# Designs tried in a protein design chat: VH-VL binders against q9h9l3. Part 355

Target 1, 176 residues: q9h9l3
Amino acid sequence: PRKMVAIDCEMVGTGPKGHVSSLARCSIVNYNGDVLYDEYILPPCHIVDYRTRWSGIRKQHMVNATPFKIARGQILKILTGKIVVGHAIHNDFKALQYFHPKSLTRDTSHIPPLNRKADCPENATMSLKHLTKKLLNRDIQVGKSGHSSVEDAQATMELYKLVEVEWEEHLARNPP

## First folded at step 17 (VH-VL)

Design EE88 (framework fv_unasnemab)
Fold by ESMFold2-Fast, scan of step 17:
Structure EE88 (fold): chain C 176 residues (1-176), chain A 122 residues (1-122), chain B 107 residues (1-107)
Amino acid sequence: as target 1 above (176 residues)
Amino acid sequence: EVQLVESGGGLVQPGRSLRLSCTASGFTFDYHYMDWVRQAPGKGLEWVAEIRNKFNSHTTYYADSVKGRFTISRDDSKSIVYLQMNSLRTEDTALYYCARDEFDSGYYFDYWGKGTTVTVSS
Amino acid sequence: DIQMTQSPSSVSASVGDRVTITCRASQGISTYLNWYQQKPGKAPKLLIYDASELQSGVPSRFSGSGSGTDFTLTISSLQPEDFASYFCQQANSYPRTFGGGTKVEME
């Protein structure tokens, strides 16, 4: 295994009408799915909409949550210099206010061979839930109480491992 | 500066018990797996036990030679990892090291203490 | 349990020599192999992790290679401070196991 981790973040709504997505939880797992980091994060702005149905975040999780600036430093220390795997990962990087090199980024929502294995159009953006069910025969994001970012990060790493050899060879021949 | 300081070693008779402690400082202790590794006089290294971090349920693992006799535990509030050693045998005689286990790229012991000596003899 | 066989058990070398130590696992361990250096009376020190990753602060004359079952640690140009014992360790599965060690001695 390469220096490779998978990340998944949960966002809450801040700003006017809760339309700004602010980081409220981050989970990072290693190649085998062991959890390196999993903290609730306190946004610097007032939370207008917890988006609990999707995020799983409730007001109680904000008590003793790690302030954004501190959490960001901890997270970036883990990500720097590593291949980072995520699903629609640009949303996570945006919430972190972070640029990760494209050459070290792997987005499971944009890997044509992965869609092909799932009998989906190669250029379609498929949900993590759909790909996990089709390829791993596992249901994630079950129920209405919000998603587990740990579960999502673990599923994302397992999905990437299905195409890792093929995709790394492709990227070596076709650098981004 | 990362530091690991072992204590609790000594001379004991076979069948007795001893508890080792390892006090950690200079890092976020509850984020790391912690291990015990021993070295018998003039011999090589032998892994003894591991306890995982708070994000992985403090799960424990043991070498077959100590399973059922040794218990690894931790107190994250004090940054201490323990090794409770029961039913000690002469072959448990060794220098016992505490090690920090990084697992961001593989699994590896990046910091070690100086060790504490355990001698089991009649 | 995964057995780690390390060779040679000892080697006599001079400053400036290239030294190669090998480690063989009894079953596949991917790249979950680490190399440690130990000087007399001291705790082990990490040199290489995940088969080929050089630990921060370790001189570039040290390198690791291999995957699966066969691994090597190479010291390209031996220095006086490199006379020590070296141990490989697999971290693929429990229990974690170490090789028997290689002592690098002055010729």
Scores: ipSAE 0.849, ipTM 0.921, lowest interface PAE 0.6, mean pLDDT 93

Design EE89 (framework fv_unasnemab)
Fold by ESMFold2-Fast, scan of step 17:
Structure EE89 (fold): chain C 176 residues (1-176), chain A 122 residues (1-122), chain B 107 residues (1-107)
Amino acid sequence: as target 1 above (176 residues)
Amino acid sequence: EVQLVESGGGLVQPGRSLRLSCTASGFTFDYHYMDWVRQAPGKGLEWVAEIRNKFNSHTTYYADSVKGRFTISRDDSKSIVYLQMNSLRTEDTALYYCARDEFDSGYYFDYWGKGTTVTVSS
Amino acid sequence: DIQMTQSPSSVSASVGDRVTITCRASQGISTYLNWYQQKPGKAPKLLIYDASTLQSGVPSRFSGSGSGTDFTLTISSLQPEDFASYFCQQANSYPRTFGGGTKVEME
């Protein structure tokens, strides 16, 4: 159903002291969680900090990674014209150097009904891990070897589907 | 420009084997699911087999009529999808189409080849 | 397996007519239904996917509707090039299955 995909990106540290977040992996799944795209991406700048504990990215993943410019073009072709679901998705769009229309963006970190279902304050920003555990009874981002952007994108889509009907009706009456 | 070219069809006797090939060009082949669909002379369409993309473990699926006899496979480096047909029967006689399966919004065959004819007869 | 029942098997129509073709699934398939057109001696061509999305380059006189088990393909004003066979196909589950087809022929 409908033109809707979910995205999750992994970033590594570039620039002074590794404080700049640069795209190093992107996963995109369709409505049913099937993987449309999952590539390691080579940043145009020198990687200072792989942030492996969170990103799961190691030097070996960069050897045959897709250059940023090429990856960005392919990713944007998938996202354009679709409803894009993500968690704290502004970080992903920033890493992609991309502006996606607000009317077609769904951020599971800012959906009041979703927080309500999780028995959390409607205006709180809850982590993907917490919402997935509470609402789907599933543990994601386990261990200390990094996160799977595929797993995160799949969880994000499943979370959105729990409130899709209610939230789409709300957005139709209250356009962003 | 997306192009799919099937080959390998022919006349074979019942019980024999035949391998069909479909050479793809004009798109990122390893990102797409690929399917085989057949059509018996003067009849409708019948889905035969599917192989998923590299991101979904090249998982394969088959119609009940061909399970255990047909094998779908792919070579992403050459942009070719194959259909190995064993223990052929007269009812396998059909025009065999290769189709690209797009799955960004639902699942659908957006491009088809012209087909290759398989005739199983004594 | 999900059975797709398509009706009618054939319909005679004139240029300018509104033609409707129905497809029924033996169980719920959400909107995972596609419509294809096939002309004699040619490969099928995608018309509509995900029940109601018109494929790029397909004329707006073609439209699809429905969800669950009942689906309709409509040609609002039949043109000479529309005399062809039409097939629905479900993509909800494996095996994927096609309807029996509808032949739209000249009156």
Scores: ipSAE 0.855, ipTM 0.922, lowest interface PAE 0.5, mean pLDDT 94

Design EE9 (framework fv_unasnemab)
Fold by ESMFold2-Fast, scan of step 17:
Structure EE9 (fold): chain C 176 residues (1-176), chain A 122 residues (1-122), chain B 107 residues (1-107)
Amino acid sequence: as target 1 above (176 residues)
Amino acid sequence: EVQLVESGGGLVQPGRSLRLSCTASGFTFDYSYMDWVRQAPGKGLEWVAEIRNKFNSHTTYYADSVKGRFTISRDDSKSIVYLQMNSLRTEDTALYYCARDEFDSGYYFDYWGKGTTVTVSS
Amino acid sequence: DIQMTQSPSSVSASVGDRVTITCRASQGISTYLNWYQQKPGKAPKLLIYDASDLQSGVPSRFSGSGSGTDFTLTISSLQPEDFASYFCQQANSYPRTFGGGTKVEME
């Protein structure tokens, strides 16, 4: 095990008509799936749409939530210098207003060998739910009460570990 | 700066109980895994127990030599980890260290206290 | 339980020497192996974690290598402050276990 963590964030709708995605929860797990960080995060802007069906966020979670600026500092301290694994991870980095080096980023939605193992087209963007069911025989994001970012981060790390040796070798030969 | 301060050691007779405390400062205690490691006089290190952070249900683990006799616990509001030692044996005589178990890149004890001495003798 | 066999139990060396300490696990532990230094009357100090990562503030003369069952701690050019005991420790599974230690003594 390298300096490698997996991340998953939940966003709520802020701004006009709730169209802006703002960070409201972040979960980070280590290589073995142990939880390093899992906090509800208070956006600096008024929440227009909790998007509860997908985010799992409710008004009650905001009562003692960590303010965005403080949470961002805590999260970036964990991510800096590490290989960070995520699924469609550009959305998480955007919500964090953060740039992570491409050489240290692993996006399980864009790893051709992973899609190949799942009998999916190599260049298609497959959902985390689909890949997890196909490759790990596990149902995640079940029900209508929202997703668990902890569950998603853990699944993401396990998916990456299925192709880690092959993909790290590929990246060493074909640096981003 | 990170500090871990153990207390509660002393001389105790076999079969009795003792509770050790470790007060932590300088870091986000409730995010950390905490461990107890002991060292018998002139001997090597022996891991005793671990308690995980709030995100991992404060799960506890023990060495076989202490299972059923020792209990590790924590009070996150006070930044204290405890080791309750029951049915003490002469073999439990050791310097007891409190250690922080960092787990972002493997699992490792990056900070240790100076230890508290437990002597079990008649 | 995973047994950690550390060798040698002691070694006599002079300043400037290259010192190598070996640790063997009774079963595979990937890279979940740490090295600690302990001076008389002091608490252990982390030197290397996850087999090969050097802890911040530890001199570069210390290095670790290995994976699976065989691990090595190397001190490239021994300094006076390096005369101490060294312990390996596996963190792959519970219970955590330590090697028996290696005492590095002055010749």
Scores: ipSAE 0.859, ipTM 0.924, lowest interface PAE 0.6, mean pLDDT 94

Design EE90 (framework fv_unasnemab)
Fold by ESMFold2-Fast, scan of step 17:
Structure EE90 (fold): chain C 176 residues (1-176), chain A 122 residues (1-122), chain B 107 residues (1-107)
Amino acid sequence: as target 1 above (176 residues)
Amino acid sequence: EVQLVESGGGLVQPGRSLRLSCTASGFTFDYHYMDWVRQAPGKGLEWVAEIRNKFNSHTTYYADSVKGRFTISRDDSKSIVYLQMNSLRTEDTALYYCARDEFDSGYYFDYWGKGTTVTVSS
Amino acid sequence: DIQMTQSPSSVSASVGDRVTITCRASQGISTYLNWYQQKPGKAPKLLIYDASDLQSGVPSRFSGSGSGTDFTLTISSLQPEDFASYFCQQYNSYPRTFGGGTKVEME
């Protein structure tokens, strides 16, 4: 299963009160954690809230950012036909306005064996930061200047690799 | 369509320098790792150097036989990868291929140029 | 450096034959191995990546197997266009290294 990439997106707030999440950065890494894609993305709508504390996105990043339509095409070309790993990945797919087959989707926020390894309840939704600290002994999303989607995608792939063999066997016996 | 065109080869004396160029077209060049692979007359393939994409800091790697003498570099604005070859030796005589390194499902050379010939002799 | 030992260095075969080429790594490389075909006067062409994945457009008579240190390329029924040299290549670590090659010649 090396036809496998991990994705993490950063969203900014658009629409009324900044309540709509619009794609503003996307990072994709390969099985070994090397970066295939990492671009700032310009939403088609006015940015009301950069959500900088979480997204790490500032006005300066929007200068020369790739327009959404172009970025979406580039990203989908990478994801199509591959196993895509993410954390709470439904949010990323929604921001991309993209449907990825469930059979090729792996969400590290919903893998019971991964929670078990971290001494967490199997059905709990644990944060990427917590799982990474517990299982990889690494601090991510450090400080108040926002997250690195590259760092998050890399951590997500490494977490999945811890349970890859057992989870792929489970999915083969219990298709989604 | 994807094309890689090497140039800059020729006949050169030992101890001299040559710079090879590989002009790429038909794909998003700055997203790919690029490699040089050589083949001595009648011999097998030898990997020479790699330069990573803009997302991985244009990090460079070299075969032991060329470390300190060869430098790989790239100009993403022109879609060109270079191989600067200094202190050339007769054993550097080879056909030099430029290759595109696809790394989404492994690391493999999915496109190659036709090569440019370098002959080092007195 | 990881040494790739390829065998045989040459093999004589006839159209329709099953041809097997082996590649051995001096240390474990997981499945991080590619196979390339090179025809006389031409650049190499990717056949198989990640030990067993067939590149798009490559005929199904080519297959790869193995993991760790021992790898095999098989041509199930040799065709006239398959007389060529074949090279394995590891990408587990730098420097990337190729096997010495196997020349598949007409009997």
Scores: ipSAE 0.797, ipTM 0.904, lowest interface PAE 0.8, mean pLDDT 93

Design EE91 (framework fv_unasnemab)
Fold by ESMFold2-Fast, scan of step 17:
Structure EE91 (fold): chain C 176 residues (1-176), chain A 122 residues (1-122), chain B 107 residues (1-107)
Amino acid sequence: as target 1 above (176 residues)
Amino acid sequence: EVQLVESGGGLVQPGRSLRLSCTASGFTFDYHYMDWVRQAPGKGLEWVAEIRNKFNSHTTYYADSVKGRFTISRDDSKSIVYLQMNSLRTEDTALYYCARDEFDSGYYFDYWGKGTTVTVSS
Amino acid sequence: DIQMTQSPSSVSASVGDRVTITCRASQGISTYLNWYQQKPGKAPKLLIYDASDLQSGVPSRFSGSGSGTDFTLTISSLQPEDFASYFCQQSNSYPRTFGGGTKVEME
C-alpha cells in the first residue's frame, strides 16, 4: 500500500549568531508527488539569519506564517503511521522536534543502491541536486534565490521510487 | 465533526442551468481535493468532477459526459465547493453528492454529504 | 477511460456466510482502488481504500485484496447490517470510474 510521503523542510538561523536551525517552511507530497502540505512556519525564536540563498525564506513570508506549535501538529498528523522519505531527513526531524520510527524512515542520502546507480561511492553522502541530475536528468535548486521545498520533496520521492522494490526487500531481510 | 451539506438542486427544463453548492465544516477545507459524484434513480455511482487544493493549483477534472457543460469551482474562504451545470439534459437527472477526497494514501472519498436532487424534465 | 467490471451484480446470502465481490479494471491501476457500501436512501460509506486498507471504524470482517487489474472485497461472516450495495472505484486515472455495483440480499 502507498502509505508513503516525502518531506522537505527549510530552516532559518535562530539563537546565537544564527547557528540554531529552526523550521520555517515544510512541504509534504504523496507517492505521486501531489502536494499534501506546504506552509511557511513562524519559529518561536527571533530569526537572526534567513539563510535566503538556500531556504528561499524572506521576512515577507513570516507575516502570515503558521506558528510553529500549530504547524508541528498539522505535519505530525500527516507523518504518523506512514513511511516518510527525505534527504538527510534527520535535519528535518530535528527541526520538527520529532522522533519518527526508523523502520518507517527512508533517507535518500543513505541508500547504497541509489548511490551505486549514480556511479557514486555507496557510503558517500551525495546532495539531492547531484542525485537528481544523475538519475532523473533534471536540474533542481537552480539559481541563488533559494530552494523550492516542494520541488525537493518531489525529487526525493522520485529518487526513492527508483530503488523502492530492492530497498524494501533489503529492509525486510535486514530490519533497522 | 466533518460535515458536507449540498444545496441548490431542483426541477429544471432541458437546456437550462443550475448551480449546486456544498458547504464544508469541521476540517481544513483548503487542504482537500473535493469531488462531485451523482447517482441516477435506481442506478449506480458516476463520478462527475474534481477540484484540487490550493497547493495543486485548483486544477479541475471532469467526466466525459459533462465536459464543456459543467464547471467545478471552490471558495476556500467560505469552505464551499460549487458545481455550475449548463445545458442540462434529461440524462443529468440524479442525486448529486459532494465528497471529500483524501489523498495521503491513494485517493479516496472518506466523507460524503446526503446529496441534493436534480431533476431535468419538461 | 478505465472500465471497472464488477461481479456478481447481485448475490443472495445468509447471516454467517462468506461473501466475495470482484472488480476488474480494463487497464492496470496498481492499488488505486476503493470499496464503498451504500444502504437504501443513504450516501455511500468508505470501507476500504488503496485496495487493502481498512477505513477507521469499519469492522474487521471486511477485507480487500488485489493489485493491477483484479481486486476482491471479502466479508468473512455476513451480519444483518451488511445487506447493502457495494461499489468499487478506481482512482488511478481521470476520469475516475466506479464499478456497476453488487447488491447483497438476504436469502
Scores: ipSAE 0.843, ipTM 0.919, lowest interface PAE 0.7, mean pLDDT 93

Design EE92 (framework fv_unasnemab)
Fold by ESMFold2-Fast, scan of step 17:
Structure EE92 (fold): chain C 176 residues (1-176), chain A 122 residues (1-122), chain B 107 residues (1-107)
Amino acid sequence: as target 1 above (176 residues)
Amino acid sequence: EVQLVESGGGLVQPGRSLRLSCTASGFTFDYHYMDWVRQAPGKGLEWVAEIRNKFNSHTTYYADSVKGRFTISRDDSKSIVYLQMNSLRTEDTALYYCARDEFDSGYYFDYWGKGTTVTVSS
Amino acid sequence: DIQMTQSPSSVSASVGDRVTITCRASQGISTYLNWYQQKPGKAPKLLIYDASDLQSGVPSRFSGSGSGTDFTLTISSLQPEDFASYFCQQHNSYPRTFGGGTKVEME
């Protein structure tokens, strides 16, 4: 089935001391890694900390960014009814202020067979960078100018595809 | 709602050029892949060319029969996709359809225009 | 290039009949196969995508199945508006290719 997309979001710091994580970019790719959506998103609150080292977000990206309310609507139209793959995806859903059914959610940070393939403990939470290097022999999130949510979403989909058959079979026998 | 309107077809002699246009409305044009598909009189469908969306570098693809002669391009600000046809041959005679390519769940043409007719004849 | 072979090229049928059309790819295309309907003088209309997913608004009497190289479009109970040509199309790799078409005609 191809009703499956992968998502990765970038957050900036808002609220007191920049401690609140607010959505500032979202990338969504299809099963083959083609980009369905990639927009900078303007948080409704004042940005205190761009967290540029990790997010790659700079003030210039906010100039023509899509307002949060509009972006959220666009994103949810793409996600609804599809299997959504992400890494530590609860953070993305929290930033979107969105509930996605657990039966249609796949989190590559919590798939025991994937860790096993990477020679990691089955119940450990491994970083996307580590799993991608071990299993796809690819370096992502390189340098100090921030991550690419497109690159991260693409890597996440490719990682899931390594265990898709086994994991979907497991979920069919053990529904969430 | 979603509309695709082709134009630019006509009668032309072999070796000449034509440029087809497809004006889109009713959707976020720059988010979609766009394709040209042709149909010779009384025959089946033949895919001609594709141009990807702004998020995928406007990458282009062509059928072998038109490679080197046809160029697909787009103007996202005007919501128009073009097909520049050079060195036309009699076998290029067909009704040319513009199609919207949806790629969220596979790759498929969910909307088509009515087509514009190209006749290559001496 | 991936060649798509449809059979039959034409079929004569009556309202209420079950009609099956087959499409064979020259190499494996997973489920990257779509089905389109075309009525005389009209543009094609999407019926089925990704081998078995029914496009919104298409009647449930249409169904698709298959994977790899062999695919089938089924019309469970033919209606008057279903007399048309049907085309399969693959998008496993470029160039995209269509089958030769199947014309469903009134008996």
Scores: ipSAE 0.820, ipTM 0.906, lowest interface PAE 0.6, mean pLDDT 93

